# VHH binders against Dynein axonemal assembly factor 10 (dnaaf10), part 23

Target 1, 357 residues: Dynein axonemal assembly factor 10 (dnaaf10), of Dictyostelium discoideum (Social amoeba) (q54e33)
Amino acid sequence: MSALGESNNKQNGKEILHNYVTKKLTSQPYSCQWIPTSCSVVTVGKKTSGGISKGDIKIHQLEFDDTSGDPKLNLVYENEFTNPFRCLSFFKQANQLQQQDNRKFITGDFNGQISEWDSDICDIPIWGVKGAHQGSISAIDAYADNLVVCGGKDGTIKVYDTRIKPNSANDNNGNNSSPISTFEQTNKSNCWSICTNDNNIIAGFENGDLNIYNLKTNSIQSTTKLNGGICSIDSNDRSNILNQFLITTNKSFISIASFNNNNNNNIEFKDYDINKEPNQTIWSGIYSPWNKKDNENIFTIAQGDGSVSMYRDDCKLIDKVLVSDLPILSLDYSKDRKGLLCCISLKKQLSILISPC
Key: E = the ipSAE of ESMFold2; O = the ipSAE of OpenDDE; V2 = 0.75 times the mean of E and O plus 0.25 times the DockQ between their complexes.

## First folded at step 17 (VHH; framework vhh_4orz_3)

Design k2 (from k1 with A33S; at its last fold request DockQ between E and O 0.57; V2 from the best seeds 0.63)
Fold by ESMFold2, look of step 22:
Structure k2 (fold): chain B 357 residues (1-357), chain A 123 residues (1-123)
Amino acid sequence: as target 1 above (357 residues)
Amino acid sequence: EVQLVESGGGLVQAGGSLRLFCAASGFTFSSYSMAWLRQAPGKRREWVALIYEEGSTDYAYSVKDRFTISRDNAKNTVSLQMNSLKPEDTAIYFCATREYEVYPDSRYVFDYWGQGTQVTVSS
């Protein structure tokens, strides 16, 4: 049997959303993403031993048994670090399906530090900022070659350019880079989610605030409040993140939203209940970079009941699979192999899913 | 070494009351969220009550208004007052804690567990 307690296989000779392979990990992952131009997944998280928690980076490669052809997740890199990691982001591109050479990623940790890593050589960070936030960093997103946006428990949103070297004249605790922008809130609500490109930031907060910032004017464009804490944000178009974006919440609903061109202070929302149980956390949601026919947008959500569900952008369910008996926290589509997703659970598991879309 | 030791379990008639205690050591107690979870025979472990380091509380719907979680930071203890007990409350009750909050939802994020104490409610 699989780690999920049941076998999930191709049925009737056609694809269904199913668990392809699952591997138990020696640490608790909190975020996962595919390494660009590869069949490998980075997981970052926490390893706790004897009352001491350390950070953990693992890289697994999807491989196949020579004889049976069965899939296997081979651990090809692991290392431990002082601070436990909460989140990670590779640098997103305007065209997500183009092959790219940039294999760097950014981590945010539970102690307010961000770090940049080369996934080909992860033994020390290339760049980082100690004390970027006071308290945990729960939200991070990176764009193009250099743009990093992070947010966390202190309620601030900070923007960094990884090309800017530390300047000792402005560095109170060593060779830290300064942010190129900082956005603060009077209510100091915990920032749980960020989606960015080079023009805009969309940030979501524990109290349900949804803020849109303009990076060109360095100012807030819109603020709105949803009836649930905003767990994740993803856009259907990284070149224009306001075109359509998916919001998941901790109140059992999702929202498909867009910035209203006729009124720059308003966001149009279409809310959808995912189930009737109140207060289910929908940890993560992402759009597929793949279209089957027409301009159909497809997205997939990771749920607190251990399920992964695929939807059309009119929010009709395509398919659903139970992956774990504990919450699924993070998921990511491959941009190199259509139909592959990775996800991780609170049961210390990394899974590869196959989807019909 | 982190240690959590539950006590106060036992057999009680339906409609009765019971108070559970958890003694904690090996960490800075006042800085940690504390929780009670339970596992009924043949069921998955479920959360029951949570108390944050600043004293705010949260409860599962099945126990809301019947159970009260409290903490005493001077004695490093957490207690669970259980009133109006029902046979479905029969379970092993576990004390648990975590070093870091994992937003947006830490209800099932726990690093350390006690051995549990049995609560049996006769119908």
Scores: ipSAE 0.673, ipTM 0.843, lowest interface PAE 0.9, mean pLDDT 87
Fold by OpenDDE, fold request of step 25:
Structure k2 (fold): chain B 357 residues (1-357), chain A 123 residues (1-123)
Amino acid sequence: as target 1 above (357 residues)
Amino acid sequence: EVQLVESGGGLVQAGGSLRLFCAASGFTFSSYSMAWLRQAPGKRREWVALIYEEGSTDYAYSVKDRFTISRDNAKNTVSLQMNSLKPEDTAIYFCATREYEVYPDSRYVFDYWGQGTQVTVSS
């Protein structure tokens, strides 16, 4: 395992990655993403009041003061729901930089329910599935305008098409649709991470299993075991997610993987140790949607020590910033404003980070 | 209503031992993980030890090999045996449980805890 080198490349002493603004929240978010074609961030999570846990959705708008230049996060929407939320995904497009008119997003909650929301009106779900999983939904991803893939504690992966209306006969509340596909992991390990397009699902599990599924054949394409639980999976190209994808683990290492169709369905893994401390959880890792023209990929990881680190594709450290004294759970790049990231902490904080990269 | 009642705290000399107890009620005890947390003066609350519903255990690095967490499902109790105590272990100790497990590292999130019991280790 090659050590992710602390390249002292602090180019000329200037910080490349900065904490632009941090806001303390009244609830605990567990996931955050930018709303497409906006300067707003959606957070979903848990609100505790009087000993009762509820779900919480908030929208925060990033505002720039033209006079002071100081950024501010304004709460523009807040609502409470019955079940705490664990994960969130907007619908991903093949081209990540294409302006998407679709501002709908999907949530998974701790009770195994999927909900679809319009970010313009988040009062009532526009679509949903009750009992998609037994227990909590740990991971969720959405693609195009209708494909939803989720993984749960029950060791299953469910695939849904939001265009399919629930059969009224089975649920008095009209919110139950049947999955298009169901995949069961052999060991029934918790599915912690999902990356999907219309052809493939890459799924990571607590026990270290990495499964690749083919949606066209409805079959497993590949199974590999890593030496750690797979916390997150992200691809640099949503149209071809198998070409190169980033894996983070709960064992202080990341892996850059590529699937080679020509070599007997073999996945090549390049593993990198991030910290000297053993068994640090890397909660999230995402590719930058920017700088693709220079054949240079940049990715950013969220770590259990409260830091966010940015790396080049050769695994050289660009910069690191301490955002919180508690773990950073979720990261997302803005596709509208170059260099902006959002992240949330277990300290009930939302932070916006800025980088020229 | 979830109730957690801690006991067994006190004053002890460095190098000494203490055993904490927690009585739990208001939930199906055997179905949930239990933990001990502590909060030192001027510091944030931190997890110390965790015992899962199946009986496996985990410990913070600072207390590993010194502290032992155990549970009795028949009595709805959880215990913390603390050996080789240090002044740095001085804190209010809380018995805690969680309603929701936040993966991939569930050691940071707890939903319920008691009033706590004071542990003071003198030099």
Scores: ipSAE 0.657, ipTM 0.842, lowest interface PAE 0.8, mean pLDDT 90
ESMFold2, look of step 17: ipSAE 0.659; ipTM 0.833
ESMFold2 (binder alone), look of step 17: mean pLDDT 82; pTM 0.832
OpenDDE, look of step 17: ipSAE 0.633; ipTM 0.822
ESMFold2, look of step 19: ipSAE 0.637; ipTM 0.827
ESMFold2 (binder alone), look of step 19: mean pLDDT 82; pTM 0.831
OpenDDE, look of step 19: ipSAE 0.531; ipTM 0.769
ESMFold2, look of step 21: ipSAE 0.640; ipTM 0.842
ESMFold2 (binder alone), look of step 21: mean pLDDT 82; pTM 0.831
OpenDDE, look of step 21: ipSAE 0.524; ipTM 0.771
ESMFold2 (binder alone), look of step 22: mean pLDDT 82; pTM 0.831
OpenDDE, look of step 22: ipSAE 0.329; ipTM 0.648
ESMFold2, look of step 23: ipSAE 0.660; ipTM 0.844
ESMFold2 (binder alone), look of step 23: mean pLDDT 82; pTM 0.831
OpenDDE, look of step 23: ipSAE 0.384; ipTM 0.695
ESMFold2, fold request of step 25: ipSAE 0.647, 0.637, 0.655; ipTM 0.843, 0.833, 0.839
ESMFold2 (binder alone), fold request of step 25: mean pLDDT 82, 82, 82; pTM 0.835, 0.833, 0.838
OpenDDE, fold request of step 25: ipSAE 0.642, 0.629; ipTM 0.835, 0.826

Design k3 (from p3 with A33S; at its last look DockQ between E and O 0.89; V2 from the best seeds 0.65)
Fold by ESMFold2, look of step 17:
Formats: structure tokens, sequence, C-alpha cells
Structure k3 (fold): chain B 357 residues (1-357), chain A 123 residues (1-123)
């Protein structure tokens, strides 16, 4: 990035992972995702004013200054709601890059409620369940048009179908909806992470348990224990989430799980140390939806030291950027603009990153 | 309105002890986790000790076995007993609390802070 070389965001003619634009928010976001078929990002979180905390939904659009051409994040929607939000999920599809009309998302809040929203008009939820969990919901994942899986402090995993109507026409926004499946644990460990499709759920817990459930039989398929609390789970193949999945932990390591035909078709877990500090929380990790035609498994992690790191294959570092001096909690790849990610920090920041691949 | 007021800071010789206090008001104290953090000049604020609403404690490795956090729910106070002080313990010490736990890691999730009390450890 010398005066004789490329701009400061390139190295030897290659794009580097870097912070493209950052905006300070008026609320603390806890989760972010790109709205499908758009250049806009949803953030959900908590806004505290006058000693009262409320839920907050914001939508920012990535735009460019009319005069300078510089990038900016334009706030195009915000609203406040009773309960602070912890997590969100758009509905994932088997083909991660397939364009779709479904621009709805699900929120989980700190008071055990799930809600469904239309990202084009978020004034009231279009579906929801009060008391889906006792206590906070920290994990939510949605699939296809209707499947919602959530988990949280009460240690349960609950599965909902948003197409099932409430039992009472007079209930409050569908609050009578029953889960189509419930999975309980005797030790009641807090559920921190979920990855789902229509066949399986992978759930991760504070105590290091990793459980795989079969949705067709409503039963546990596998249980494994890792040496760290399981902060996030993502799969490289949403049509078969057991093919390969990335597990991040609160003990400074990640684990990559893969199917090993030479080991009697058992799932093999490989751990990789990410940094020297023994108790760093790696808040999130996700696979890139891009480069699938090249058979690469590129993934990016959000770290408790405020950095974002991009890896390929067996945890070989591509690049790393320091985004904040407080943890990065959530990140998401754009499915519409290759090389763009969004992320949020505990310092009330929304950032857009440009990646080399 | 939530208010946290620290006291008990001062100058102490290496190897000495200090006890910090935090008086809390404006919320249901017994329902909240309380924490001590510290910030040395030019350094990031770092987590020191945590005590849950139920009294469970946790400590940063650098202060384990030297510092003790405790709470008195009848007086709405949290305390930090600091023994075997070292020059690297020199910092402004802050009392803090949070309204909601944010899993998987709430160590730096705080909504309310005191103004801090200075601790200086001389050789």
Amino acid sequence: as target 1 above (357 residues)
Amino acid sequence: EVQLVESGGGLVQAGGSLRLFCAASGFTFSSYSMAWLRQAPGKRREWVALISEEGSTDYAYSVKDRFTISRDNAKNTVSLQMNSLKPEDTAIYFCATREYEVYPDSRYVFDYWGQGTQVTVSS
C-alpha cells in the first residue's frame, strides 16, 4: 500500500479484506443480515432511553455519495418494539444464491418471543409466538418458506411452521401456535446456536454439547461434546447440513465437521486454534455462498477481539481486519454482491467489509 | 435512574491492599449481575471481576486469588477487595451492570457505568 502501489485497500494488485464503511448506530445491534435481492441490511437489537430498554429494528441501504462516490449507509427504516431483540434469521434456501421473493425474517428476543417480519414493511409482525421459550432466545434459524427453529436459556429446541394458523382467531398475533417439535435436555444447558434445514437440526450449547436431531423421526441422531461452548454453527451445504459444518467456540478455537467415508461414514471433527488467548469468544462464523463452482470452502469468523478473519479449506488464513476495539457479534455475506459482508460490534457499529473472494 | 458510585481508591505501595466500594441505586439490585472493570492510561478497558445475582463469582486470570468481589443486597453495594497489589494494577476502576445477558459472552456487555475511582500502586 505504498505511494507507488495500489490504493490502500489492495496489496500487490489483490483486493484485501478491509472495512469499506462503518456507521455508528443509535442502538446496540446484536444481529445483522442482508435482505435478499437487495443492497440493504437489517439490524436488530436494543435501544435504551430514559432507563427503558426496547427492541429496535433498523434497515440500512448501501449507497454512494452523489458527488464524491464514497460509500455510505443510509438509514431507510427504523422502529422500536416492546422487547429487545437478540437474534434474527432470513429463510435460508437449498441454493444459497438462488434469487427468491421471500424477504421475510424471524426475530428471537430476550423475553422468549419469536416474531416474523416482512422486511418491506416492519410495522407489526405477521406471525409470532409469545412464550416460545422461558428466558432469552439466543439461537434462531429459518429454512425454506416456513420452518423456524429456535433455542435459548431454557435449554429447549423448538420447531415451528409459520404456515400453521393459530388455534384461536382472537389471540394476539398467533400467540397460540404450538411447536411441531420440541427437544429437551435433562441438564438444561443454554442453547447458543442452531443450523437447520428440513431434515436435520444441529444445535450447540453452552456446556459444549453438539446435538444433531432428525426432523423426520423427531429424535436425537447424534451427540458430541466439544471442549468449549458452541457459539455458532453454519453449513457449507444447506441442502445437506451434515456435509460439512463450521463450529465456533468461546475457547479460542473452531471445529470443522465433515463426513468421512473411510471412517464408517462417521462425522469427523477437527479443531483449529484461532488465537493464543485461551478464552476468546468467536461469536460467529459463516461459509461464503460464493466460489461454490470452484469447490472452495471459504468461511469468515467474527472474533471477540474486534477482528474479522477469512479462511479457506482447513483453516488456512486468507486475510484479517480489525474492525472495532470491542467484539464483533454477527456477520453475513451478501448473496447479491460478491465480496460484500456486513458485521456489527458491541460498540454500536454497523460495518460493510470488502473481501478478496 | 440507574446510578453507580465508586469509592475507596487511592495511592498504595506495592504489596498493599485496597477495598473498593460501589453504591448502586435506581434499580432492583438483587436481580442484576455486577462487575468491576479497569482501564489503565492508554489501554483498553478490561474486565476484572463479576458477581451474579445469585452470588456466583468469576475473575480475570491476572487478578485471580488476589482480588475478591462480593455484594451486599441489603445495602445495594458491591465491593472489590484487592490484595497483593502490583504496579500493573494501576488503573481507574469502574463498577458496571447490564440489563440483559447477551450469550455467548457478556463480559463486555454493560449498560450502566460509574465514573470510576483511581487506584495507583507505587513501588
Scores: ipSAE 0.656, ipTM 0.841, lowest interface PAE 0.9, mean pLDDT 87
Fold by OpenDDE, look of step 17:
Structure k3 (fold): chain B 357 residues (1-357), chain A 123 residues (1-123)
Amino acid sequence: as target 1 above (357 residues)
Amino acid sequence: EVQLVESGGGLVQAGGSLRLFCAASGFTFSSYSMAWLRQAPGKRREWVALISEEGSTDYAYSVKDRFTISRDNAKNTVSLQMNSLKPEDTAIYFCATREYEVYPDSRYVFDYWGQGTQVTVSS
């Protein structure tokens, strides 16, 4: 593994958010994530040729020259698959040591199929479910113990255990595992976002519904309606996702929310208007895994105007960079290299950003 | 192969009207949303209007109440009636469609578009 070196996020003595390297892609990615314990990014999306759209998985390796070289993204893997992919999630571990042992990721595609992949061998899925959803899977999150949660256009949330294999007797293709849990949203609104751990699912829907589900009781814990479709949900602590979680919407506002069990199971919301113009979509929002100080959270958002912005918990802008002239759809912080962030745009671009934190 | 052929563009005076047409082929027309996009010189291509497979319509704020998108599934055509045209509406107009809906905002995502038709609005 080539040492990425120390991320240089300082310019003239100031920590700044900036575009480190951008690569034009031959396909349209819809999601990107760092491969754990690597300097590589996986992108999943769609490749269209001759009027036929296929799924596309690429792995890009960041090469950093400590001496004088320009950073480069090298394509180290590419493959095509039957169904275009919409979302991706690596399994998340509580600690880095455990993460090293698991470089598997899960995908959701536009045809409602989920697939599990080994990032070392992405030629064929190691597990999957056909027809997990009717229509596209818009959100997917994988967590410890092989737990996979996905949400789709059909307004359902499915929970799978990847260890459960379909009974060989009924499907020769081995791809029909039954969900361990199914949650149906009352209004059958498209599930756009999910954040999960072993205990809870936080789900955001197109119609503004925010639902919290309890995985232990298989029941809905809380329901709230926001003024806007919920585009992304991320927590600052995977061990306790309800403590504080970031919500972005398609109505130009974000919400920092906290669930308090001691206060009548109420969710407290701090809403912030990010844009002057209404109805600008904030496609993604994620917490930085790197804190400057104890108890200080920083989060980064991707916007429809092609910008990436970093904020403090009080929604004070730290910095902003224009990455593309088209929307940025997906963000992911490296957990291994401080300050590195990857993002993809609708301009068929993968960018690596360096953040102050 | 998906083909989209735009027509109906031309020169018109401010305040005038123009109707654009798009002939679609190579796909099941009735199953897909159709859109009009435009690109002015030196500007980014922007979404103008959308009509769903079910006939629901949406418009960019700049053209709302002036433009009307419609479709004829029997003829595989989509039209854009443009009224009260302004110089700012000068652009190449493209007929577009999407194969897949990309949430949360599909207004930015189109998979196919034609060669476009020039619309020029004079002052």
Scores: ipSAE 0.475, ipTM 0.734, lowest interface PAE 1.1, mean pLDDT 88
ESMFold2 (binder alone), look of step 17: mean pLDDT 81; pTM 0.821

## First folded at step 18 (VHH; framework vhh_4orz_3)

Design j1 (from k2 with S56D; at its last look DockQ between E and O 0.62; V2 from the best seeds 0.00; counts 0 for: pae O 2.2 > 2)
Fold by OpenDDE, look of step 18:
Structure j1 (fold): chain B 357 residues (1-357), chain A 123 residues (1-123)
Amino acid sequence: as target 1 above (357 residues)
Amino acid sequence: EVQLVESGGGLVQAGGSLRLFCAASGFTFSSYSMAWLRQAPGKRREWVALIYEEGDTDYAYSVKDRFTISRDNAKNTVSLQMNSLKPEDTAIYFCATREYEVYPDSRYVFDYWGQGTQVTVSS
């Protein structure tokens, strides 16, 4: 296992990754994502009141003071729901030109329910599946066209076609949507992470299993076991399975997986240890959508120590920022505003980070 | 409503032992992890010990090999055996649980805790 390079290449002493603004929240978020084509972040999680836990959806708008230039997060939407939420994913937007009107996202909650929301109208779900999983939905992804893929505590992966909506106009919470595919992990380990493309599902499990499923054949394509529970999976190009994958674990290492086209599509794994804190969970890792140089990927990880770290593709540390005293659970790059990230912590905080990278 | 009631605290000399108890109610006890937290005067609350649903245990470095957490699912109780106590162990000790396990590292956040029990270790 190779060590991630600690060389703080602070180019010329300039901070590359900066905590731009942090807001304390009234509820505990468990996932955050940028709303496409906006300067707003959706957070989903748990709100506890009077001993009762409810689901919480908030929308925070990043605003810049024209006079001071100081960033501010304004709460522009808040609502409570029956079940606490665990994960969310925005749907793939077909065209850059897709009108502001179709910013939909999907949520998974701790009771195993899937709900689809319009980010403009979050009061009532557009669509939902009750009982998609036994127990919590730990991971959800809606990147593939017309598909929602989710993994749960029950060790199953469910695939739903969003076009197959229950006919009953009145039951937006239609119990009647059946998955088009179900995959079961043999050990019934919690599925912590899912990354989909048009043809495959890459799923990571608590027991270290990494499974690749073929959506066309509805079969398992590949199984690999890592030396740690898999917390997150991200692809540098989700349109192509043959690209590089970033895998984070609960054992202080990340794995970069690459498909070798020359060798029977064998997956090669390169593991890097974050040496400073053994057995630290890396809850999230994501590639920057902004490539500075040809063929250079930058990725950012969120760690248990409350830090966010940015790395080059060669696994050299670019910069690290301490964001919270508690773990950072979720991280997302804005695809519209270069250099902006959002993250949430277990300290009930939403932070916006900024980087020139 | 989740209720956690701590007991067993007191004054003890350095090197001594105490056993703390927590009675839990208002939730399916066997389905949740239980923890002990402590807060010393002027300090932040810190995690001390955790026992998972399946019985696996974890300890803060400062108390490792000295403290033992255990649970009795039949009685809805969790205990903390504290041996080789030190003055730095002086704190209010809280029994704690979480409603949802949202992350693999369950040491950081808890949703419920009791009123606590005072542990004082004299030099």
Scores: ipSAE 0.151, ipTM 0.587, lowest interface PAE 2.2, mean pLDDT 86
Fold by ESMFold2, look of step 18:
Structure j1 (fold): chain B 357 residues (1-357), chain A 123 residues (1-123)
Amino acid sequence: as target 1 above (357 residues)
Amino acid sequence: EVQLVESGGGLVQAGGSLRLFCAASGFTFSSYSMAWLRQAPGKRREWVALIYEEGDTDYAYSVKDRFTISRDNAKNTVSLQMNSLKPEDTAIYFCATREYEVYPDSRYVFDYWGQGTQVTVSS
């Protein structure tokens, strides 16, 4: 049986990055991730009908036609909820390729609520906080079995432990569970991105601030300012997120942060221009879990021109594919089938990509 | 029901000016961001200008310094002043709005649209 991520679309005997299958959705997705230990993808987003907007959760399974063997995305679950969802995160692990039976995920919505879901039974959330933020939540990341970090329009960063049961009743102040930590900013800049583990939080903001927090001391470790709003953050090593991390921006560049051996072990940022057109939003960027070697870190970015581009960590382009004529917002590598990615666009599309291996 | 009605399109010579208008109804106008987008023949729809509920503005690179978006909350209108027009500005121009801001970039996030108004710029 062939390894996952392999395809018939090869050039000179090498796989190229390409769109394997695309499905048009009945709603606008804003985030997507693979369900652990599966060939299924969760999308969360907004459905607007008759002037009323609702949130939705969809689960699609990658399947194949019985006769032709052609791939298809089969909708196997769908439900609608009061608040439109903006973001989602499964719980990340220190070893991203470790087989995992935990198939729960966290959503953040446009009205400041976070919720936890069992992907096997998504009809009722199993945990949540109403009013976790004032205004939209666009930044959420979860780690291990219980740690949730979120941020959004109010400029705060809040840390939750899902093992702490909510209060007995949902109240109008949204205080179902108290955060175990809260970090505030004087300028209240909108938080657009978060990367966390159990030791550190990296948070990125609209004004270009990048803050690193220490969860053990409950304090800010450093602040840096980039020349662009920080759209996404991902680390090459979830057990040590400060080792190397990728920052995407809304000003047509990315930044790769790493330790500088000759600068008192401080974090050094290297900026790379991605596109000549100014003010391109690079919505998301994520390291491949499959190529985590000392001398090879590969990442993929989702771009506002509808393309997906794969790079080495010296920012050498490996391959690029045009997926949509509208921005690609979110993408995720499968941790179970090498070479598979999912992504979603502003054109209400879910796509599965195959990457070179 | 939300309705957006564009007007003010027409034929104009290169270097000339034109002002577009959009009349809005069916929602609390002062609480919504308003935008202009355009679609040229054979091309995809592209973002042109945005005005936030608080009055802040943003412009596509190709029209910055030539176009000005403004709003009149008393009349529930948004307008686009277009100066120094070029043949590449020829397009159908659409007024649009959105229910939720989608960070980091809402330039292509819209729930409601007008029918559009034609702008043609001759050489």
Scores: ipSAE 0.630, ipTM 0.832, lowest interface PAE 0.9, mean pLDDT 87
ESMFold2 (binder alone), look of step 18: mean pLDDT 82; pTM 0.830

